# VHH binders against q7zyf1, part 11

Target 1, 260 residues: q7zyf1
Amino acid sequence: ALRIKVISMGNAEVGKSCIIKRYCEKRFVPKYQATIGIDYGVTKVHIKDREIKVNIFDMAGHPFFYEVRNEFYKDTQGVILVYDVGHKETFESLDGWLAEMKQELGPQGNIDNIVFAVCANKIDSTKHRSVDESEGRLWSESKGFLYFETSAQSGEGINEMFQAFYSAIVDLCDNGGKRPVSAINIGFTKEQADSIRRIRNCKDSWDMLGVKPGATRDEVNKAYRKLAVLLHPDKCMAPGSEDAFKAVVNARTALLKNIK
Key: E = the ipSAE of ESMFold2; O = the ipSAE of OpenDDE; V2 = 0.75 times the mean of E and O plus 0.25 times the DockQ between their complexes.

## First folded at step 4 (VHH)

Design b6 (framework vhh_7aqx_2; at its last look DockQ between E and O 0.02; V2 from the best seeds 0.00; counts 0 for: pae E 14.4 > 2, unsure alone 63.4 < 65, placed apart)
Fold by ESMFold2, look of step 4:
Structure b6 (fold): chain B 260 residues (1-260), chain A 122 residues (1-122)
Amino acid sequence: as target 1 above (260 residues)
Amino acid sequence: QVQLQESGGGLVQAGGSLRLSCTTSGRTFSSYAFSWFRQAPGEEREFVGAISRSGGFTDYADSVKGRFTISRDNAKNTFYLQMNSLKTEDTAVYYCAAPRYFGLSSYEYDYWGQGTQVTVSS
């Protein structure tokens, strides 16, 4: 039987443990030990007519537990990376979580050969979210990660996430530890994804077009045309590209109304 | 199992300073992060700040950032809360706390000291 190791990552109180408990229910056989800052469990699942034995490490997300969790990054086949859609800070911390893992894997580690499932979790049942789906999906898919909208309270998306997650891990193991070709071809480039993220986070129309305040009409139009070609709907399949394209059009209009 | 004991509380004038200590005993002090909490009469317990196991990372509530500093001395099994520029709203019972392990909701503190009173006069 195939045995895999998975870990959870993400800030404290984003619902990591609730997601794991909701999926595993009685299938999770917890080991009772005084393991500081980490819950450990073993479960069995069936994927593609194979029995998979899964060792799950539900790690403490608070920065204070870094020194314990850094011992568990090696030899990991999958990562469940969780943020709370209602607290943008937990989403903004995701790059820090990846950096921590990359550092601990060392020079010979290759994070591209680990399956990531990003869970955009709805901790509160309210409708006030700070990170919309396209933003989270863009971040995830641009890195080759799986993305799911989940709710630990309702159970929405959790079974689908774990099924896809384990299936991807099995595919990785069957492909000699290398990502399948289909996971590499996502329909947009890193430059396109980075531009969309920058546009969502920009502070004003000058910044959005990448020009200095006081730029001429020709400079504004030239910058606009570069972004329009890059983000054109026929060439860019990235999540959020249409909204980014509209924002760029609006920024051009706003700047040009004050320039002769 | 961790035994926690606070000390250093007392009466201080607004704008003054005070240092609290938390002496710990029990299993593996250097393996745990520690936190300070406070509770004013009739109010809920409030997070004040925390320090990592190594002491290399600290975090603070917004209400105390820039005024309070947490430190630890693993050789003495003690950690500290240095409180500067005290305000009357800092009046509370201050508790030190330690986690048992990573809980089902990602983070839990299970061990608490008895508390030490801090009173800031105008």
Scores: ipSAE 0.000, ipTM 0.135, lowest interface PAE 14.4, mean pLDDT 76
Fold by OpenDDE, look of step 4:
Structure b6 (fold): chain B 260 residues (1-260), chain A 122 residues (1-122)
Amino acid sequence: as target 1 above (260 residues)
Amino acid sequence: QVQLQESGGGLVQAGGSLRLSCTTSGRTFSSYAFSWFRQAPGEEREFVGAISRSGGFTDYADSVKGRFTISRDNAKNTFYLQMNSLKTEDTAVYYCAAPRYFGLSSYEYDYWGQGTQVTVSS
């Protein structure tokens, strides 16, 4: 039977353990409940008519446990990366988690050979959603990661996530440990993604268009044209592209009204 | 492939001490976490303790916590199990093991030694 190693990553209280427990209810056999911030378990799953033995390491997200969890990154084939959609800081911390993993894997380690399932968790919360689906998806897909909206509480999206996640790992294993190129078919470019991100986080219309305050009419128009081509709905399949395009149009209009 | 060989087992009186060694073959000693297991007659193999790759982290079964200590010497490609305050219940064949990745389950270890007998007499 194929054996795979999976780890969970994310800030404390984002629901990593809950996601795992929700899926594994009767399947997850905890082998060691460490007071050290790591829950190790083994489960068997059937993917594509194959039995797969999964070793899962649920790692505590608190920085206190760094000295412990840093030993568990090695030989990982799959990562469940979790954030809370109601807490933007948890999303913003994802880059830090990736950095930590990269550091621990060392120069020979390749994140590209690991399957990532990003879980936008706690979608059941009636409270204020601070991270939009488009933002999470853009971030994830731009890196070649799988993206899922999940609720550990209701179970929404959990089975779908794990099914796709394990399937992708199996494919990776069958491909000699390399992520299939086809899975990386990102329907958008890095430039498009970066532009959308910039537009979402811009402070003003100047920043949105990528021009300096006080730019001339010609400069504004030039910048607009570039972004318009880049983000045109017919050409850009990136998450959030439509909204970004509208924002750019509005920004241009606003700036030109004030530029004599 | 990592080859493991235990040594240091024997007969000891209750309350006594014993130090086990596990010597590994190969150049990749530092790349592995290591564990000790033991199996008493008629019982299942049980986890005794583990040491991380860096040696900075150790974990022990509750039954041996405070009595046993695991250490490693990367220069010698050897890790150790210091057993103090031995009890008759500690009588078992002791195995050293190396996982492909750090884990605590005996089922997940790829490399095992042949074992060394430890007998604690009353």
Scores: ipSAE 0.012, ipTM 0.278, lowest interface PAE 9.3, mean pLDDT 85
ESMFold2 (binder alone), look of step 4: mean pLDDT 79; pTM 0.802

## First folded at step 6 (VHH)

Design c1 (framework vhh_7aqx_2; at its last look DockQ between E and O 0.17; V2 from the best seeds 0.00; counts 0 for: pae E 11.5 > 2, placed apart)
Fold by ESMFold2, look of step 6:
Structure c1 (fold): chain B 260 residues (1-260), chain A 122 residues (1-122)
Amino acid sequence: as target 1 above (260 residues)
Amino acid sequence: QVQLQESGGGLVQAGGSLRLSCTTSGFTFSSYAFSWFRQAPGEEREFVGAISRSGGSTYYADSVKGRFTISRDNAKNTFYLQMNSLKTEDTAVYYCAAPKRFTLDSYEYDYWGQGTQVTVSS
């Protein structure tokens, strides 16, 4: 039987404990449930004829736990990273959570040998969604992380997430705990992902094309052609690439209307 | 040798406030994080909240978040639970606790106070 350690990360109030408790059927060890606000789930699963004993630590995301963080991060095989699609600040905090983990693990840690599953969680189905699926998926997949849409209210997506998550952990363990050196084809490059994120966050056409206000028609067209080739639909499978391409076309058109 | 003692419990009307104190002796106060727990009759002990060694970080159970505040005064070897907007569901014996050890596979509280009764009337 293969024993693995899983932790959850993310801001407080994003539904981490609800996701874990739904999957574990409330099989939390009582000793941990009442101690410091950390839930500890234990379960056994079969993946590809392997019996997996899973120990899941649910970190509540409050600053008190920073004093013991190293013990939570070290020797982890999988991370469940959660944000609330209705609160963009919880999504924007994900890079901070990763940076903290990397810093706490130090040079001895290797995040590349850890399986990440990102849960875009719908805590309140009546609120307007602040982080669309393409944005969350782009962030996750550009880092080599698994991405899932989950619902704390319905439980939708949770079993699918854990199944794929554990399968990926077993595959990693079958490669000696290291990610295979073979190519992983996610359909886009880091440069393409970075460009889509930049374009998504631009508020004017000059910045979107990466030109200064007052750029000539030739400078605008040259910048446009570089971005259009980069985002070409045959070579860019990134989430949000079609919307980014349309935005680039619109930006070029808007700028050229005012340039003779 | 180590001692934790709660005080400040009593009877209060719903919507009211109380402040609990936990005075400590027999160990270096500034080296410990502290927690509050509560237990109603016939129920399991429930985590209420915790405060870091420095007092800069706090964490609260969902049932009390926004109504209760934990603070500490290292000069007096005392930490506090300020309880506002009290509800009848908050009726319980309240305990202060301190962890002694943490390992990869457990986090346990080794030091507990005697408890102080809080009763919230309708």
Scores: ipSAE 0.000, ipTM 0.220, lowest interface PAE 11.5, mean pLDDT 78
Fold by OpenDDE, look of step 6:
Structure c1 (fold): chain B 260 residues (1-260), chain A 122 residues (1-122)
Amino acid sequence: as target 1 above (260 residues)
Amino acid sequence: QVQLQESGGGLVQAGGSLRLSCTTSGFTFSSYAFSWFRQAPGEEREFVGAISRSGGSTYYADSVKGRFTISRDNAKNTFYLQMNSLKTEDTAVYYCAAPKRFTLDSYEYDYWGQGTQVTVSS
C-alpha cells in the first residue's frame, strides 16, 4: 500500500486540528505526543481504487513550537495549509509558513513537489469576513496550490478538500514524486495576478491605473488599455479579475471626468 | 503522583529581583515543557512564560519580556523563573505548571503547583 506523509500548517486558532478531526472522525487513531506539541495520526483512505496509508502530523502553530516543527517537514508529500477567513493576519502569515518550510527543507528540498491544500477555514462563523474568496484563491492558485473554503464546524468543504488533496498526492507519487506538468498551468499569468493584487490594494484611481497624479487624458487612456487587455474577463481567468476590471473601468471614468 | 512545588516567593522592593523555583516529582522531567503563570487579586490567571522540553526555546508574555527568564535543570528536576526589574504590577501568586497535553493552539495544563506569593512593594 502507498504510504504518504501529510502535515498541517497555519497559525494558532485557525482550526487545523478541527479540520483534521472533522474528517477523520472514526477513521483517525490519534497518537498524541503531549510533550512535543504535535498530534500524530494514521488513517487509511481509498483513492482511485487504491488503498492509501496516510500519516498525518498536526503541528502546533505557535512560534514556541518551531523547535519541534522543524523536524517534521522532511519527506512531506502533502500540506494542509489553513487560515481563518475572519482574521486577515492568519492569511498574511501564510507566506511565513511557506518560508519556514522552505528553510527547513534546505537547498535540496523542493516545495514544488509537495501538494498544498489551502483551507480558508471558519466560513461559518464570520460575522465579518476579512479575506475574500477571490483573494485567497488568487494567492493559492498562483502558487499552484489547491484552494478550499471550509468549515470545520459544519463540515462544509472538508470531504471535498481531502479527496482532492489525497488524489493529487497519489498523482504526485505515481509521477515519481514530481508534480505533474498539467498541474502547473494555473490559467493566468503572474502579471495578471500581480495586477489584481495591486488594484485591490490601491489607494486611489491614479494608483489603480498606475499613472501619476495629474496624468493627461492620453496617459490615463493608455494605462487603461493596457490593464483592460490584461484583465478583460474574456482573457483573464485569474480569481478577482472581473472585479479588478470593473474597478479599472470606474477609475478611468472618474479620472477622465476631472481632466479637462 | 505528579507533584509540582513552587518556592522562592516573598516580598521585594520595586526594581528588585526574585528567583522562583519549581521542583517536580512523579514524572520524567526531561520529557515535559513547563510554564509559569500568575494570578493577581481580582484578576484572571495569566500566562507568564514557558520553556521547551530541550530548554532551547522560551516564550514570554509581553508584560514580562526582557525582565523575566525561565530556565531548567534536568538534573534537579527543577525549573526556574528569574524575575528582574520587578514592578508593583508583578504582584501575584505565581504558579508553575506542566502540560499534560499540547494542543495546536493552547496548552492544556493538568499539573499545577500550589502557588507562591510574590509581593512587590513601591
Scores: ipSAE 0.012, ipTM 0.303, lowest interface PAE 9.0, mean pLDDT 86
ESMFold2 (binder alone), look of step 6: mean pLDDT 81; pTM 0.824

Design c2 (framework vhh_gefurulimab; at its last look DockQ between E and O 0.01; V2 from the best seeds 0.00; counts 0 for: pae E 17.7 > 2, off the site)
Fold by OpenDDE, look of step 6:
Structure c2 (fold): chain B 260 residues (1-260), chain A 121 residues (1-121)
Amino acid sequence: as target 1 above (260 residues)
Amino acid sequence: EVQLVESGGGLVKPGGSLRLSCAASGFTFSSYAAAWFRQAPGKEREFVSAISRGGSTYYADSVKGRFTISRDNAKNSLYLQMNSLRAEDTAVYYCAAPSRWTLGSYEYDYWGQGTLVTVSS
C-alpha cells in the first residue's frame, strides 16, 4: 500500500485539527502530545481504487512550538494549509508558514513537489468575513495550490478537499514525486494576479491605476488601457478579475473628473 | 460623521414583498462593499446579503433566490428587495458598511439603527 505523509499548517485556532477530525472521525487515532504540540494520526483511504495509508501530523500553530515542529517538515508529500476567513491576519500569515517550511526543507528541498490544499475555513461564520473567496483563491492558485472553502463545524467542503488532496498526492507519487506539469493549469498570468492584488490593496485611485498622483489625463488613460486589456473579463480568468476591472473603470472615471 | 439610515420596513403577509433602503451620509457606497444583516427577537444578528465594490453579490442560504441586494451610486443608497417573505424573515434589518475600501470583505464598522420587518398572517 502507498504510504504518504501529510502535515497541517496554519495559525492557532484556525481549525486545523477540527478539519482533520471531521474527515477522519473514527479512522483518526489521535495521539496528541501536548508537550510538543503535535497530534499524530494514521488513516486509510481509498483513492482511484488504491489503498493509501496516510500519516497525518497536525502541528500546533503557536510560535512556541517552532523548535519542535521544524523536525516534521521533512519528506512531506502533502500540506493542509488553513486560515480563518474571519481573521485576515491568519491569511496574511500564510506566506510566513511557507517561508518556515522552505527554510526547514533546506536548499535541496523543493516545495514545488508538495501538494498544497489551502482551506479557507470557518465559512459558517459570515458576520465578519475578512477574506473573500476570490482573494483566497487568487493567492492559492497563483502558487499552484488547491483551494477549498471549508467549515469544520458543518462539514461543508471537507470531503471534497480531502478527495482532491489525496488524488493529487497519488498523482505526485505516480510521477516519481514530481508535480505533474499538467496540474499547473493556471488559467491566468502572474501579472494578472499581481494586478488584482495591487488593486485590492490600493490606497487610492492613483495607486489603483499605477500612476503617480497628479498624472495627466493621457497617463491615466494609458494606464487604464493597459489594465483593461489585462483584466478584461473575456481575457482574464483570474479570481477577482471582474471586480478588479470594475474598480479600475471607476478609478479612471473618478480621476478624469478631477483632472483639468 | 457617517450615518446609515434604513427604511422600508413594515408588516407584510407571508409570500409578500418588501424593499428596504439604506441611505448613507458621510460615506460613499460606490467606494466600498456594503451589507444587510438582521436580528430576530431572541436571536443573534445574522448575515443576510452583501455587495462588493465591484458589484458581486452574496447571500445567506436562507434568503438565496428570494432576496436581491443592489446599490444606486447616484443616490448613495443600498437596497434589499425581499420577495416570498416568510415568518422566519421577521427581524430588524440593519445596513452595514466598512471603514476601508474592500472588494468583498464583511468587516463592517458602520451600522444603521435598523428597520423592523414583520411577516405575519
Scores: ipSAE 0.000, ipTM 0.215, lowest interface PAE 15.5, mean pLDDT 85
Fold by ESMFold2, look of step 6:
Parts: sequence; C-alpha cells; structure tokens
Structure c2 (fold): chain B 260 residues (1-260), chain A 121 residues (1-121)
Amino acid sequence: as target 1 above (260 residues)
Amino acid sequence: EVQLVESGGGLVKPGGSLRLSCAASGFTFSSYAAAWFRQAPGKEREFVSAISRGGSTYYADSVKGRFTISRDNAKNSLYLQMNSLRAEDTAVYYCAAPSRWTLGSYEYDYWGQGTLVTVSS
C-alpha cells in the first residue's frame, strides 16, 4: 500500500482541524504524539483502485519541539493550507507560512514536488467576507496550488478538495515523486498574474498604467496598449483578468479626458 | 513600498547588551516570518535568528543563549535583545522578511538598511 504524509498549515482558528475531521468522519484514527506535542492521525482512502494510507499532521507551530521540525516537514507529499475568508490577515499570512516551510526544509527543499491545496475556509459566513474568490484563486493558482472554497460547517467544497488533493498526490507518486508537466496548466503567465495583483491594489489611474502624472497622451496610450495586450481576455485566463482589463480601460479613459 | 528600518545599534563594551528594533511598513507584518542577519566587515552575511508568525524562534549556534528574538505584531516591529556581547558580534545587523510576491523563493527578499553594532573596548 502507498503511504503518504500530509500536513496542515495556517493561522490558529482558521478551521484546519475541522476541515480534516469533517472529511475523515470515522476513518480518522487519532494517534497521540506526546514527545512532539502535535496532533497526528492515520486514515485510509481509496484512489484509482489503490488503498492509500495517509499520515496527517495538524501542525500549529509548536515552539517546544524544534529539534524535530525539519523531520516534521521532510518527506511531505501534500500540504493543506488554510485561511479564513472573513479575516484578510490570515490570507496575507500564507506567504509567510510558505516561507517558514521553505526555511525548515532548507536549501535542498523543492516546493514544486509537493501538492498544495489552498482552502478558502468559512465561506458559509460570506456576509463578512474580506478576501474574494478571484484574489485567493489567483494567489493559489499562480503558485501551482489547488484552490477550493470550503466550509467545515456546511461541508461545501471539503469532499471535492480532498478528492482532487489525493488524486494529485497519487499522480505525483506515480511520476517518481516529480510533478508531471501536464499537472500544472493554469492558462496564464507569472507576468499576467503579477500585473493583475498590482492593478487590483492600485488606487489611481497614473499608478495603474505605470506612468508618471505628467505623462503625455502618447505615453498613456503606449502604457495602455502593453497592458491591454497582456491582459486581454483572449490571451489571459487568469482569475480576475477581466476585471483588471476593464480597470485598465477605465484608467486610460480617465487620464485621456484631461489631455488634449 | 515595503520598508524595514533598523535601529538601536551602537558602540558597546564586551559583555554589554543592546536591543535592536526593526519597524516594518508597506505590508501586513503579522503575515510573515522575520529574521535578523549580520555581516561583519570583509565577511559573508550570516543568519542570526528568525521568528515565525506564531512566535517560534530559531537561532544560529553562535548566538544561542545570548540573543533573544521577539516580535510585536500590533506595532509591526521585530526585536533582537543581544546580551553578553563579544568582539566577534561586531557587524551590520539587518532585518529581513521573505517576499510576499516572489514564487518559489528559498531566501529573504526584503532587507533593511542595517544598523551597526560595534563591540570593543
């Protein structure tokens, strides 16, 4: 039987353990790790006619067991990375969680050979949503990560996430522990993703087009055309690209209104 | 607009203490691990200490037991308490954070200007 190791990461109280327990139900057999001070469990799943034994570690960044932390991260096939859609700080923490994992793995670590599933959790509380789906999806997919909208309360997205997550891990294992090229087809480039994120966060038309406030009509049009080609919907399939394209069009219109 | 600004460096005698501070701006500091590095004249920059978002701490062997890293996320600040200072601790100390935008990085991409610590009689 194939044995895999999965860990969960994310700020406290974003619902990491609830997601795991919701999916596993009776299949999760908790194991106590008193010497490490973390929750550890074993479950069995069936993927593509295989029985997969999964070791799940629910880490909370325990400060008392640093001597084993590198071994905690090593030989991990999958990571469940969780944030709370109602608290933007938990989303903004995701880069920090990745950096911490990279630090712990050391210079030989290769994140590309680990399957990440990002869970935008607590979507059942959308009245207070701080991170929209396109923002979370762009961040995740630009890194080659799976993305799911989840609710441990309603169960939405949980089964779909684990099905895709384990299927991707099995595919990785069947490819000698390396990600197949076809497993990362996101339909956009890093440059496109970076531009969309920048445009989302800009608050004036000059900055959005990347021109100085004294720019001429020709400079504005030149900057616009570069972004329009980059972001046009027929060439860019990135989450949020249509909204970014419309924003760039509106920025051009606003600037040219005052330039003869 | 990411900015890290160190302060608290200066001249101290061997055995003395200093507290370094790093003020972070232009990003949500609580979302990131943060670290101190140092560079002595004519030497490569070396790791000193790091702290996770949740407060877990890491130290180079050369400073364990003498230096203490801490953070105050409400004030967007990182600290390094340096005790029992030695001449070998003389260096420019840098505050560092990983890039929030760089994919696949194994290194810290954002750095402060540095603050000089000189340990001498």
Scores: ipSAE 0.000, ipTM 0.121, lowest interface PAE 17.7, mean pLDDT 77
ESMFold2 (binder alone), look of step 6: mean pLDDT 82; pTM 0.834

Design d1 (framework vhh_gefurulimab; at its last look DockQ between E and O 0.24; V2 from the best seeds 0.00; counts 0 for: pae O 10.0 > 2, off the site)
Fold by ESMFold2, look of step 6:
Structure d1 (fold): chain B 260 residues (1-260), chain A 119 residues (1-119)
Amino acid sequence: as target 1 above (260 residues)
Amino acid sequence: EVQLVESGGGLVKPGGSLRLSCAASGFTFSSYAAAWFRQAPGKEREFVSVIWSGGSTYYADSVKGRFTISRDNAKNSLYLQMNSLRAEDTAVYYCAKEYYRGLGYFDYWGQGTLVTVSS
């Protein structure tokens, strides 16, 4: 039987434990340690024709427990990384969570060989949604992470998440800790995805092209050509590239109209 | 269990048209990118077209302007409309499911459907 280690990560109150409880039902026997802030459990799952034994560490997200969490990042095959779609600060904290893990794994650790399932949780509360699906998905997928829309309250997305998550971990383990070689990557780069995200979040045309107010016509055109090479739909197959490219074209046009 | 079943292949003359279908089951089809790949005898499997979960479409340079990818999420179906077919389009065409959502990794294929373009 294959044994794997999985941890939960994310701010307090985003629903990490509820997601785990919803999926495991009665199979998860938590040994909660309130003084150290970790629930530990073991469950079994079947993926294809294999029985997989999963050690789950449901980690407290409060900063007080940082020194305890550090001891549990080692030898992890999978991470359930959770944020609350209704609270933008929990999404903004995700880079901090990755940095904490990267720091504790050290230079010999390779986060690319760990399966991440990012859960955009509490989608049943859409009236209060602060982080849209496209932003969460692009953030996750630009880093090689799986992305799921979930609700621990309704159960939506949870079984799909765990099935995909465990399947990905099994494939990784079967491939010596590397991504499956049978997968074909159709190729957009992290730089392309990051640029699309930046352009989506820009407030004005100067910022969008990365030039300061007062830039010359030549400076605007130079910045435009750099982005056009990166983002043109003929060269960039990333989600949202066409909208980003149109925004860059419109920004150039607007700036050139106001320059002699 | 994930299943992808391609259909619609056949023999067609150069300049002709063909429409491929792929029936998907065993996963939430609407949440994943879906793609067509093809493999000619003696060649590596190559990308043809992708449609992202948000509806954006992209094509290999060799087929752009001639092929149109589409999906019907209610029917869990993926389609490829192939126009102005050429001899070099002769291949087994595969429907593919995305492994990493939105990153363009495709790791599950059906058995494929043969398209032959011959004078």
Scores: ipSAE 0.005, ipTM 0.372, lowest interface PAE 9.7, mean pLDDT 78
Fold by OpenDDE, look of step 6:
Formats: C-alpha cells, structure tokens, sequence
Structure d1 (fold): chain B 260 residues (1-260), chain A 119 residues (1-119)
C-alpha cells in the first residue's frame, strides 16, 4: 500500500486540528504529544480504488513549538495550509509558513513537488470576513496550490478538500514525486496575479495605476492601457480580475477628472 | 460513472484543419472546467486549452490563435477546433474534466485520440 506523509501548517486557532478531526473522526487515532505540540495520526483512505496509508502530523502553530516542528517537514508529500477567513493576519502569515518550510527543507528540497491544499477555514462565521474568496484563491492558485473554502464546524468543504488533496498526492507519487501537469492550476500569469494583488492593496488611485501622484493625463492613460490589456475580462482568468479591472477603470476616471 | 471519449483524430497535412470531440457521461460539462491536453512521442503531457465552467477560455501560447475550445451543453460535448496545423502539433490529444468545480485540477481523462500532422 502507498504510504504518504501529510502535515498541517497555519497559525494557532485557525482550526487545523478541527479540520483533521472532522474528516477522520473514527479513522483518526490521535497520539498527541503535548510536550512537543504535535498530534500524530494514521488513517487509511481509498483513492481511485487504491488503499492509501496516511501519516498525518498536526503541528502546533504557536511560535513556541518551532524548535520541534521544524524536524517534521522532511519527506512531506502533502501540506494542509490553513487560515481563518475572519482574521486577515492568519492569511498574511501564510508566506511566513512557506518560508519556514523552505528553510527547513534546505537547498535540496523542492517545495514544488509537494501538494498544498489551502483551507480558507471558518466560513461559517458570518460576522466578519476579512479575506474574500478571490483573494485567497488568487494567492493559492498563483502558487499552484489547491484552494478550498472550509468549515470545520459544519463540515462544509472538508471532504472535497481531502479527496482532491489525496488524489493529487497519489498522482504525485505515481509520477515519481514530480508534480503532474494536470495538477497545475492554469489560466493566468504571474504578472496578472501580481497586478490584481497590487490593485487590491493600493492606497489610492495613483498607486492603483502605478503612477506617481501628479502624473499627467498621458501618463495615466498609458498606465491604464497597460493594465486594461493585462486584466481584460476576455484575457484574464485570474480570480478577482473582474473587480480589479473595474477598479482600474474607476481609478482612471477619477484621476482624469482632477487633471486639468 | 464519469467517462470521457475523444474522437476526431487522424492524419492531416500541414496547414490543414481538424476538429476533435469529447463526449462526456456521468457529469455535465457546463458545471466543470474542461481541458485539452496533448502528449507527443517521447515528450511529457502538456496543456493545450481550457474552458472554465463560466465559459471563459485560455490557450497555451503554442496554439493561441490557431486552436479554439468550445462546448455544446445540449450534447454534453467538448470540442477543439484546430486550424493551421503544424508538424509539432502531432500528439495524442486528451480530454480532461476538472475534479471539483473551481479547483483547476484535472483528474478525469479519456483514452485520447491521435493527431498526426505530416506532409
């Protein structure tokens, strides 16, 4: 039987353990090592008529446990990367988690040969969502990661996530540990993704268009044309592209009204 | 059971045209992204084109302007119109279905249809 190693990553309280428990329920035999902040479990799953044995290492997200969890990154084939949609800081920390993993894998390690499933968790919390789906999806897919909206509480998205996640890992294994082409999210360029991210995080209309405050009408129009081509709905398949395009149109309009 | 069956492959001269078809069963194409891939002899499988559930399309640079992906919802079929064919387009072409809607991960494949472009 194929054996795979899976780890969880993300800040404390984002619901990593809850996601795993929700899925495994009777199948997960937790062996929690409270002293080291790692919960280890073994489960059997059936993917594409194959029995797969899965070793899951649920790692504590608190910085205190860094010295322990850093030893568990090696030989990982799949990562469940979790953030809380109601807490933007948990999303912003995802890059840090990736950096940590890369550091621990060392120069010989290739993160590209690891399957990542990003879980936008706690979607059941309707009070306040600080990270929208498009933002999470853009971030994830631009890196070739799988993306799922999940609620560990309700169970929404959990089964779908794990099925896709394990399927992708199996394909990876069958391909000699290399990511298959079919597992690559396609449809937009890095430049498109970066532009959308910039637009989302811009401070003002000048920043949105990538021009200096006080830019001339011609400079504004030139910048607009470049972005319009890049983000045009007919050409850009990136998540959030439509909104970004609209924002750029509006920004141009606003700036030109103020430029005599 | 999900099934994909490709057809339309054959021998064609350079500059010629060919239309591939993929008939789906066990699911509805309009609910999922669908894609064409191809594998040339001795090469790795490569992406050709995708049509998203919303109807948007994307093409590899190598086929852009020459190939057109489309679907017929009534027939539950996917198509690839290939124009201005080149020798380098010779490959087995595969139809693929997205695993889950919006995921962009393809795991269902047909058996493929061979396209040979030769003078």
Amino acid sequence: as target 1 above (260 residues)
Amino acid sequence: EVQLVESGGGLVKPGGSLRLSCAASGFTFSSYAAAWFRQAPGKEREFVSVIWSGGSTYYADSVKGRFTISRDNAKNSLYLQMNSLRAEDTAVYYCAKEYYRGLGYFDYWGQGTLVTVSS
Scores: ipSAE 0.005, ipTM 0.250, lowest interface PAE 10.0, mean pLDDT 85
ESMFold2 (binder alone), look of step 6: mean pLDDT 85; pTM 0.864

